# VHH binders against Uncharacterized protein YOR238W, part 30

Target 1, 303 residues: Uncharacterized protein YOR238W, of Saccharomyces cerevisiae (q08634)
Amino acid sequence: MDEKVELILVPCHSIWKSSSHPSDNSVNLGQLPEYWHLAPFQYEGNDHLAFIKHGLTAIKLLLQRFDTATVIFSGSQTKKEAGAISEAQSYYFLFEKLIRYVMSNDNIDVPNFDNELRLLLKEVKNLLSSQNVNVDELFYGGSITTEEFSLDSFDNLIYSIYRFEEVNKKFPQKITIIGFAFKMPRFISCHAKAIDYPQSNITYIGIDPKPANYNQTQLSKYYDDLVQMEDKNALSLFSSDWYATKDRLLTKKRSRNPFNRTAPYAQNIFCKENGKRIEGIEDDEEYFETKIKCKMPWSSPRQ
Below, E stands for the ipSAE of ESMFold2; O stands for the ipSAE of OpenDDE; V2 stands for 0.75 times the mean of E and O plus 0.25 times the DockQ between their complexes.

## First folded at step 13 (VHH; framework vhh_7qbe_3)

Design o5 (from n3 with S96A; at its last fold request DockQ between E and O 0.88; V2 from the best seeds 0.00; counts 0 for: pae E 2.2 > 2)
Fold by OpenDDE, fold request of step 14:
Structure o5 (fold): chain B 303 residues (1-303), chain A 117 residues (1-117)
Amino acid sequence: as target 1 above (303 residues)
Amino acid sequence: QLQLVESGGGLVQAGGSLRLSCTASGSDYAMGWFRQGPGKEREFVAYISWSGGRTYYADSVKGRFTISRDNAKNTLYLQMNSLKSEDTAVYYCAAAEPYSDTDYDVWGKGTRVTVSS
């Protein structure tokens, strides 16, 4: 067996409602927004479909790289109303259900899926059928797992790296991130840099939400707004707070942790002073230079 | 900490109108309305972007409900026209920072709307 070297990371963005049943007795495969715990803004762009695209793309890639890749769904218990279920778990179970459905049915035209999703399902089914990989092996054999402690995108990256090591007993040599395209800069330019992971070893696959029935002007405005919001609410903040230890980002993280979970991986990235986790890194550059640069398991040696 | 307070609920006859308000401390949030009817799950009603430039509605309320906001007053509105018995629910205001790693929504306590036949 080839050594696992690639992390396929899917940052999660919601929690799938596994117990939600369609009124028409159809199968809940996440095809409707009602099957998700969505924020108000996630309805316009049919974000739930994008979530499914993210996961299916990850599984597709995994199947193409089965011997060398591991898929990690990453996201903590972020919704009080959802109960003590993590985003990652919800994704895991959704895609398990979806893949089993696809493999068990000849007709895989899921209602409310768009053409992209239909194509992805076909591709995944074909890959599964052409390979000697069964669904149980795919989901229970360690090729797909969860990271359940991430509270933001920084956590998604760093915790998933450590989760990968936890599962495979080695750190990933390459990372493929599947998420929203407009979030790519924060992952590459901020998070990867902040943890000294070589950017050249990261591939980002962007799949954005898509509002239905929007004309070109409307779409343009929509996407412009996404970029603007990304800059304002994330990129600019991470640019000045690399590790999300300062007030604004920290507050955001805390607000997304209604079940008061403690991330076990945090201790690996944050140094302890006097036995306590460093809170509020004042100088991110100094911290990076002295604590992170060339010191991480994946860092390049200092010349 | 962002707090949301809904108001404007009450008893109204079918075909009538009602205007809900939600006061929010802050203008940088995408905001929306949800509702939960008796014995039903919470459902999406309407969304308005942070700038107010875009709105989105559930099919069940399209053409009847209008979501708007006054950022100067930090207030979200839901104008409900042509109300139906099916619109009977507790209406909740929700706010979130779009695509910030805060997929966590802030919710109000809700305001009850009862539509009588």
Scores: ipSAE 0.813, ipTM 0.922, lowest interface PAE 0.6, mean pLDDT 92
Fold by ESMFold2, fold request of step 14:
Structure o5 (fold): chain B 303 residues (1-303), chain A 117 residues (1-117)
Amino acid sequence: as target 1 above (303 residues)
Amino acid sequence: QLQLVESGGGLVQAGGSLRLSCTASGSDYAMGWFRQGPGKEREFVAYISWSGGRTYYADSVKGRFTISRDNAKNTLYLQMNSLKSEDTAVYYCAAAEPYSDTDYDVWGKGTRVTVSS
């Protein structure tokens, strides 16, 4: 029985349409934006390719540390149009299909994948072969699982920590988050701090969206706007609402729950026994100092 | 809560032009148009950034359609020129806060465009 100590967390951002069939006789491996339930802005950035890069990077890392890590895809049933399937479960299905495709075919040049994705696929294939880890072990053996109740990035972190403990019977000693590079500050400087997770034990691997066929001026404007929107819509808000229990963040969180999912993590101090979230934390710094600091199972000992 | 109301759909001859409008109850959203043709899933048409400084188009409409916005009126436009039979669809306005924690999008009820031969 392997000792799992590392959480490899992939926050999810969309739902893959497993039932969509290509009109050109290719296989749906998530390579086209139409295979996903994308928000309008995600079409410009080819965000679907970034999602695949996030998951493949996580699987690559898992294979390099198979005995000690667990990958968790994290995200709830957030799209009414998609039905009762979570972001996390759709990622799980996609990556199982993609890896089985890669291991069943000599030519793994997936149409519309860029060079980075092609390299990641080849690396994963080589690692599976060299380590004698078959796809059934990878996906059905407990090394990759889902967290399906998160409604925002704060949830992605805290719920995945509890999900890791649910699966492995201990809290993670190390966390590696794989997501958009521009979101790193909200995870490291806001969320991890807010729950007292040791900064030396958490790392972030960032891969941003990449618009296709943009000249340098267009790229510069795209990334400048991306940074502005991250600050406006997330980072500035979490600076004054650490636990997403107030005003705009709570309203947005509630709007992502069209299927009324309730997280099962009873030990989560941010949920009441009746499954309702704690709301209206008025003084976040005082709450942290009195309820969180040095009091979480993962907190460092007080000096 | 953000609300979106489309208008401007109708019957138009191939080669003609039509302008769609979408009035939003607020500003500061990335906005776009999607469409759903008979027997098809919804597909992306065009996107405009919250500031109006960046636009992005599906290949099937690039060069023929122009997306724009008037932030003073909270109105999104789609100018459709050189219309083809393939453009027949219900057109939906959509809006989202880019890279918010929710990535939530809001949809209008749609407006029908029929392009006759």
Scores: ipSAE 0.572, ipTM 0.832, lowest interface PAE 2.2, mean pLDDT 88
ESMFold2, look of step 13: ipSAE 0.563; ipTM 0.821
ESMFold2 (binder alone), look of step 13: mean pLDDT 82; pTM 0.830
OpenDDE, look of step 13: ipSAE 0.788; ipTM 0.913
ESMFold2, fold request of step 14: ipSAE 0.532, 0.488; ipTM 0.817, 0.799
ESMFold2 (binder alone), fold request of step 14: mean pLDDT 82, 81, 82; pTM 0.834, 0.833, 0.833
OpenDDE, fold request of step 14: ipSAE 0.766, 0.783; ipTM 0.905, 0.911

Design o6 (from n3 with D101E; at its last look DockQ between E and O 0.72; V2 from the best seeds 0.00; counts 0 for: pae E 2.5 > 2)
Fold by ESMFold2, look of step 13:
Structure o6 (fold): chain B 303 residues (1-303), chain A 117 residues (1-117)
Amino acid sequence: as target 1 above (303 residues)
Amino acid sequence: QLQLVESGGGLVQAGGSLRLSCTASGSDYAMGWFRQGPGKEREFVAYISWSGGRTYYADSVKGRFTISRDNAKNTLYLQMNSLKSEDTAVYYCAASEPYSETDYDVWGKGTRVTVSS
């Protein structure tokens, strides 16, 4: 019988505009940047195509491990201009629409998808056929779900672990995160360590944005700047604020909650008895040593 | 706290030019322009990297609009040439810390551009 042991986590980065209708009679499958709520820098990187690659890669992996994995799209209602729809739910809607489109049509040449996306679509279609898994089983059978309360990357990890337990009645024994390659250090070197998740049981698959029509010098500069901005804007902050309970990270987290949502995971030790999050941890190392190390359901045993 | 102050909007004849400015209190941000026309959703216009070395434009404005920044003055510019009536909109300056937990930190109040046929 099925025993779900692996969390395949897709941290979400934007909200797909499901109500956007093309004027040229084409179908909205997320292939154009105007179908998403994008920040200015996300246009340069064609980040919307990376979002689709993240989700398709997650579904591909799920189909290869269908009996033992659960995919979770993770992200809250983070944009007031998008209304009361979460990043995670918008990804769920988009990928269901995209997969149904691909399985219902012989011609799967989606306009504006690049060759990597076309290959991923073909691989997913072939896996669905060969595994005898129809689209209803894939999306409605409990193998794909959402985590809709995360306000930053630390939340993406810890809330999805609790969401996995909520759905499967056990904590994940291994985690595969699929996201931007430049974000890997914050997840592996900061977040996973901060919650005592065993390093041998967590992996990261990175797919970065891809600017169009850049020569190799321009690409190198783009990716170098990405790494520098990740260090400046996130990694260095999480290194001194492991649980995102202080100043800059807490202010940023609060700004991403325009709909005032509270996570439902009361047994999460980062929440108070009333379900509100713990704030203002003064000494992160002491907190880790006292409350976390070797004390989480997923912790490695002491030697 | 970062503050953005836009200027340069106004009335202009089709085919004409305008230059929008946006003064920021700092220079470590990726910056861009968005616009919102009558009855339309807000849409992307142009982006410039925090270093100033990379720019990106919406297809509808390529070849007509130029984004630039002067780090000595902490000022972002949008030079708009060959203006069309379709360019009529409120233009917003935006700044963000790229790939932070926040997609964009600050918006200006906007400056109105009206292009008369």
Scores: ipSAE 0.476, ipTM 0.789, lowest interface PAE 2.5, mean pLDDT 87
Fold by OpenDDE, look of step 13:
Structure o6 (fold): chain B 303 residues (1-303), chain A 117 residues (1-117)
Amino acid sequence: as target 1 above (303 residues)
Amino acid sequence: QLQLVESGGGLVQAGGSLRLSCTASGSDYAMGWFRQGPGKEREFVAYISWSGGRTYYADSVKGRFTISRDNAKNTLYLQMNSLKSEDTAVYYCAASEPYSETDYDVWGKGTRVTVSS
C-alpha cells in the first residue's frame, strides 16, 4: 500500500464550462476565455491559461511522485450562474478531458495554448507513457480528487488538508501549493501560521497570469497592481482576521456561497468545547494560543 | 452590500452612439461590462482596473467602445460609438475585488441596447 504523505494543492479560481462548444468544431479544452466563468479582471491576464498551467503542473508533479502524492483541486460552488458545480469539479473534469486528449492524439498542439502549456503537455504525456500509467488510474485511482467546500484561500488550505486525510487516512507531512505567485504570502505567512502547519513543510509554486502583447512598461504596471490588489484585498485583511470570521472576509465568503454549502471540515478547527461551531473569533491571537497552537494533528511538539 | 445599477440603454441607429452608466456603492472594485444578445451567451465587453489606470476590451468592440470610471461619483461608463446591429444586447455591469480569493463578482440587472439598421 502506497504511503501518501504529500498534498499537492491547486486552489481554483474559476469554473470551466464543460458544455461550451466551439463554433469551429474544435474541442473545448479551456483554451479560450469564453470557456470559463471569468470575472472582468481575469480577461486581461489570460488567467484561464494560468489555471491550466496550475493544474498541469500539479499533475506533472504527481506523476513524478506518484506513490507519495495526492492532487487536490480546491474550490466550492461559487457562481450562481454556473449552477451547482464546484470550481474543483470543473477543474477535475477539464484536466481529465485534456489528459485524455493528449494521450489519444499524436498532435497535442492545442490552439491558443502558449509555449509553456505546450511544454507541460508534452512533459505530462511523456511521464504517463514512460510510467505506463493510464488515465483511468490517474483520475479514478485516488491520486487526484476534489475539495468542494472552500470559499477562500484559508479554506483552500485547511479544508484540503482534511480532505487529504479523508482520502489517505493520514494528514499530509508536506504540502505543495500551486497558484499565483503574488498569493504566496497569505498562504505561508497567514494561513499556514493560523493553523499551526509548519511553514518549512510547505512549498509554493507560483505561476502568474500573462497579458498578451504588453510591453515592459505595461507589464510592470500590471504586476505592480497585482501586488497592490493582493495586499489591499487579501493580505492585509487576513493579517487582522486570521480565520476569515470577521466583517469583510466573512462577507466575501458568504457572497461566494450562493448554494448555501456547509463545509464538514469547519467543525474541526472552529469547535467550542461543547462541540458547537464557533461563529466568530474576536481575538485571533488568543484563539490561536488556546485552541490551535500545538493542538492540531500536524502540530509539532514545541513544548 | 454592493449594488450595481445600469442606465443609459435605449434604441439607436446603426452608426450611432450611446453612453451607458453604472452606479456602484464603492470605488475599490475592478469593474467591467458584459452583454448578452438574443439567443447568445453572455460575453465580455470591457474592463477597467480599480485605479482606472488599465483598460481591456473584447476584440469585437476595440476601437469603438471606451470604458471609464469616476471614482468620486462611484460611476462606471461605457461610451459606445459606431454601433452595429451585432451590438444589440442587454448590457450588464460587473464589479469584483480582483484576486481577493478566486473571483468575487457583483452584477447589475442590466440595461437594454437595441441597434436598428
Scores: ipSAE 0.692, ipTM 0.881, lowest interface PAE 0.8, mean pLDDT 92
ESMFold2 (binder alone), look of step 13: mean pLDDT 81; pTM 0.823

Design o7 (from n3 with S49H; at its last fold request DockQ between E and O 0.88; V2 from the best seeds 0.00; counts 0 for: pae E 2.8 > 2)
Fold by OpenDDE, look of step 13:
Structure o7 (fold): chain B 303 residues (1-303), chain A 117 residues (1-117)
Amino acid sequence: as target 1 above (303 residues)
Amino acid sequence: QLQLVESGGGLVQAGGSLRLSCTASGSDYAMGWFRQGPGKEREFVAYIHWSGGRTYYADSVKGRFTISRDNAKNTLYLQMNSLKSEDTAVYYCAASEPYSDTDYDVWGKGTRVTVSS
């Protein structure tokens, strides 16, 4: 058996409602926004469909790299109204249901799915069939798992790396991240750098939301707005707060932790000599140079 | 910390109108209205862009409801016209930083709207 060496990371962005039932007795496969705990802005872009695309793309890639890859859905219990269910868990169960559905039905045309999703389902089904991969093996055999403590994108990366190690007993040699395209810069230029993970070993697959019934001008404006918000609310902040330990980013993280979860992985990167968690990094560059650079399990040795 | 406070709810006859308000601090938030009827799950009603230039509505309220905001007053509005009995619900205001590092949601406590037949 080939050694697991690749992390396929899916940062989650919402919580799927597994208990929601359609009024018409159809199957809940996440195809409608009401099957999700969405923020107001996520309705405009039909973000829920993008979430499904992220997960299916991850599974497709996994099937193409079944002996060497592990998929990790990453996201904590972020919504009080959803209960004590993590984003990651909700994704895991959604895609289990979805994959079982496609394998059990000849007609896999799910209502409200777009052409891209339909194609992804077909591809996944074909891969499963051609490789004789059992759905139970896919989901219960360790190839797909969850990281349930991440509160932001930095956590998504670092905690998933450690989760990968928990499962496979080695750190990933390469990472494929599947998410929104406009978030790529903060993952590569900020987060990877901050944890001294080689950027050359990271691949980012971007899949963005798409509003319905927008003309080209409207779409352009929509995407421009997303980029601007990304710069303002994420990229600029992480540029000055690499590890999200300062006021704005830290406050946001705390606000997304209504169930008071503590990440077991945090001590690996933010541990004081006395075993206490470091609160607040005054100088990110200094911290990186003295505590992170060439000191991580995946770091290159100092020449 | 962002706090949301809804107001304007009450009893109204079918076919009548009502205007809800939500006070929020901050101009860069994506804001929206949700509602939860008796025995029903919370459902989306309307969304407005942080600039106020774009709006999105649930099909059930299109043509009847209008979402707007006054950033200078830090206030979100929902004008509800042609109200129906099925519009009876507790209405909640929600705000989030769109596509921020943490896409958390802030919720109000809600205001009750009752539409009588």
Scores: ipSAE 0.809, ipTM 0.922, lowest interface PAE 0.6, mean pLDDT 92
Fold by ESMFold2, look of step 13:
Structure o7 (fold): chain B 303 residues (1-303), chain A 117 residues (1-117)
Amino acid sequence: as target 1 above (303 residues)
Amino acid sequence: QLQLVESGGGLVQAGGSLRLSCTASGSDYAMGWFRQGPGKEREFVAYIHWSGGRTYYADSVKGRFTISRDNAKNTLYLQMNSLKSEDTAVYYCAASEPYSDTDYDVWGKGTRVTVSS
């Protein structure tokens, strides 16, 4: 516990339907898009397979540094149609089920997993076997947990930092984020800088969606569109609203909270003045310079 | 605030055709159709890129259904040909803002399609 220094953060992007039961004797391991609450565009990218790659990569990294890292799945109860289950909790349930399935079966060729997923699953199985780490230690021993209040990517980062401290009694000295590669700039160039987290101590591992049966030209256009939409819908907005306290980002954030979850973490620390929540920061750079820079528990000494 | 209104549902004989429409109160969304048959979970039918050029279909409807959009009218269409009894469902229009932190995964109230015989 006291040796935990690294946060391995998995921002979640959907809710796995744990109660979905196939009629054909197969098992629901998240391998089909209908096992998830997906937006229309996520079907084109097989985004659900990317979600599984994110989580398995996090578990692989954890197993390589088991005594010093904690994996946090991060995401709130964001969809009314899914009920009162968070993205983070659904990922936790899925990965426990998947790992137990793999360790209980010799044949681990899961239908509809692509080759990358099959290789990654085999790597995780080999690590568990060779390092004599059983599944109970992995999931129940405090090495994997959830953060269930995040409503946007800024929350994913800052709430998971405080969640890490909540469970390990100290703030992370190192952060590894595992998510979509096209989202890296918003996490590194916007969020980490906005909270004064040292860039030398944060790493991003990106795994993008992968449409099936696209030729090289179609893939290029697909990924160009992802970058364009990321810039339009997120990166440009966060560049002028660092803490998501202004119209567009704040309105969007509130709409993702159908179950009225209240987050006790960093919003109270950062965005509070005279005992009241600040609902619009007029000058984000000034706020950073006066309230955040060199003032966070994770801030670097003078540089 | 985005609102979606479906229309065009009704009773149609097997082998027939029907065209669904969905009007949006806003712009620039990735849009698609889902359906829910009696006693079944809601399932994906078709998606169209926000530019209108790129489409994606569930295997069960490929070759029979065509999704399209008219961005000047903010209207999404689903042309359904060679209809079968298993196409009987409530059809939902859906829209989302791709990869934003706030996913506009907005649903219409649905329009009923019944395929007889």
Scores: ipSAE 0.580, ipTM 0.834, lowest interface PAE 2.1, mean pLDDT 87
ESMFold2 (binder alone), look of step 13: mean pLDDT 80; pTM 0.811
ESMFold2, fold request of step 14: ipSAE 0.484, 0.498, 0.448; ipTM 0.796, 0.805, 0.782
ESMFold2 (binder alone), fold request of step 14: mean pLDDT 80, 80, 80; pTM 0.814, 0.813, 0.810
OpenDDE, fold request of step 14: ipSAE 0.764, 0.806, 0.790; ipTM 0.905, 0.920, 0.914

## First folded at step 14 (VHH; framework vhh_7qbe_3)

Design t1 (from o5 with S49H; at its last look DockQ between E and O 0.76; V2 from the best seeds 0.00; counts 0 for: pae E 2.2 > 2)
Fold by OpenDDE, look of step 14:
Structure t1 (fold): chain B 303 residues (1-303), chain A 117 residues (1-117)
Amino acid sequence: as target 1 above (303 residues)
Amino acid sequence: QLQLVESGGGLVQAGGSLRLSCTASGSDYAMGWFRQGPGKEREFVAYIHWSGGRTYYADSVKGRFTISRDNAKNTLYLQMNSLKSEDTAVYYCAAAEPYSDTDYDVWGKGTRVTVSS
């Protein structure tokens, strides 16, 4: 087997309800919003379908790069009402179920899936079949795993890098991130930069939500609103708080940790002597220059 | 810290109407209503865009319920008409910053709605 060098990262956005059953005794494959713990705004855009697209795209890419890539679903236990299950775990189990379903059935037309999802399923099935891939090996052999401690998008990136190292005993040489297109700037321009990971070695695949029955004007407005909100609530904040150690971003992180989880990766980066994550960095630029730049395992020597 | 407080619940006869309110200490949140009936899972009821211009409803309440908001008063409303016994539940107000990170949401403590036949 070739050396694992590529991280395929899927930041998670919800928790799939594995115990939810359809009233008609059909199979729960995440095709309906009620099969997810969704925030109010995630219903308009049918975000749950986008989540499935993210994961299937990741698996598709993995199958095309099986010897060199690892898929990591990233997201912590963020919802008290969901119980002590991480977003990442829920994604992992959903896609295990979905892949097994696809391999066990000739007809893979899942109700409520759109044409894009149908196509992805076909592609994934074809890849699995043509390569004679063992599904157990795919999910249990280390090619697909979870990062279960991330509380925001910055954590998604940095913790997944370290999770990759835990699994493969080396840091990733390249990263492919699969998520919403409007979140690309925060990952590339903020997070990657903040941790001194070469931006040239990161690929972002954007797949956005899509409201049903919207005309072109309505869709345009919908996407514009998303971009505006992204700028206001994330990009602007990370631009002034690179590592999410200050006021608003830190408060968000804390609020998203109802089960009081501590990331084991924190000991490796931005930690105090007591092992806790550093808080209240006054000058992010100075911190970067003195503590991060050219000092990370993946840093390129800079003159 | 964002806090949500629901009000307006009570006992009503089938076919009757109620109006729920939720007061929020904050702006620019996507807001919605959820409900949890006896022995049932919490379910989505309605969503309203942070600008107040777009709404989305569960099929079970579409045409009967109306979600609205007054941003100046930081208040969310749910007008419930033609109530049915099946609408009996604790109703929860929810608020979230859209797509900020990992879909964080804040919940109220809920207000009980009982529809008698």
Scores: ipSAE 0.810, ipTM 0.922, lowest interface PAE 0.6, mean pLDDT 92
Fold by ESMFold2, look of step 14:
Structure t1 (fold): chain B 303 residues (1-303), chain A 117 residues (1-117)
Amino acid sequence: as target 1 above (303 residues)
Amino acid sequence: QLQLVESGGGLVQAGGSLRLSCTASGSDYAMGWFRQGPGKEREFVAYIHWSGGRTYYADSVKGRFTISRDNAKNTLYLQMNSLKSEDTAVYYCAAAEPYSDTDYDVWGKGTRVTVSS
């Protein structure tokens, strides 16, 4: 019936607070930063609106290829103050609520959404109406699911590949990642190469944060800072620690696991038999050449 | 291991001023202040770029509060002027690695500010 071949991956970046209720007559649709567990710098960028754009873009793509794609929201239970709810599950709850709200209301001008987000919301509403895919089928029919054990961007990719196979009984033949544009190099130039995923079969759709009321000089500086800090805090580290098994990356990964979760993907070659990650890979290139290259179920056939 | 220690809280009459401080072990962190009033959830107050040159404020405090940092002393400040009863809260210092991952953040234990009429 449904032959799923494409993974549409949304790496998650925060937890939506579903139990936050406004004191006025409005509804919590994630439109305010206070509805999310945000770091200080994410307030400047209105990062929460980018999170919503990522998810709506994924749903738009799914609706355009409903029979062949699966959307996976990916992210673990990463915040003690949020309780035992994952980033991925909170996205799933939010997008179901948002889509049901939009389909049950004629006026869909959500307060505090920016113009790009309003347009995207209208596009999704129009696709749902024109394609006769009802909201129950969209969310409860197996086309959207979660991956809830990822603790970094490497996990987002590799765990979602295994989750896709868990759900669909086949590894994805192609992957579309929807995330921050400034993170594209770590996913495409580091992670996909490190696991030998064919470059011709993976694409990245980037949507960056957008500070409000910045002039062009302020915006240019803001985006230059994003690129510089991405290089300092992530890209350069993954370039010398491909599988996140060493010092800074491993320490950071551990700090995001306050609920001590262990991923259930038994065939994952980066995990020990007890489900814990392999640590301390000293020569990443040798590990790749001997364990990964041309040896993964998704590797290209040899010519 | 990054640690944050807040100080400077206390009792002040409405219209008065207080200055909060927070000592951190580095200057490359994005830092900010949050607060939690009685019976309320924690809310954002202010953010400062790790260089000290760019700031961002919640609407409720803009024009009354000023965030700053002294990178030589690794100290974050919040100057609070024209204080109102609704500013009564426990104020928390927070730090995070900017623009890489949002889940490696650190919080102080908080300092209490009470604004009396």
Scores: ipSAE 0.565, ipTM 0.832, lowest interface PAE 2.1, mean pLDDT 88
ESMFold2 (binder alone), look of step 14: mean pLDDT 79; pTM 0.809

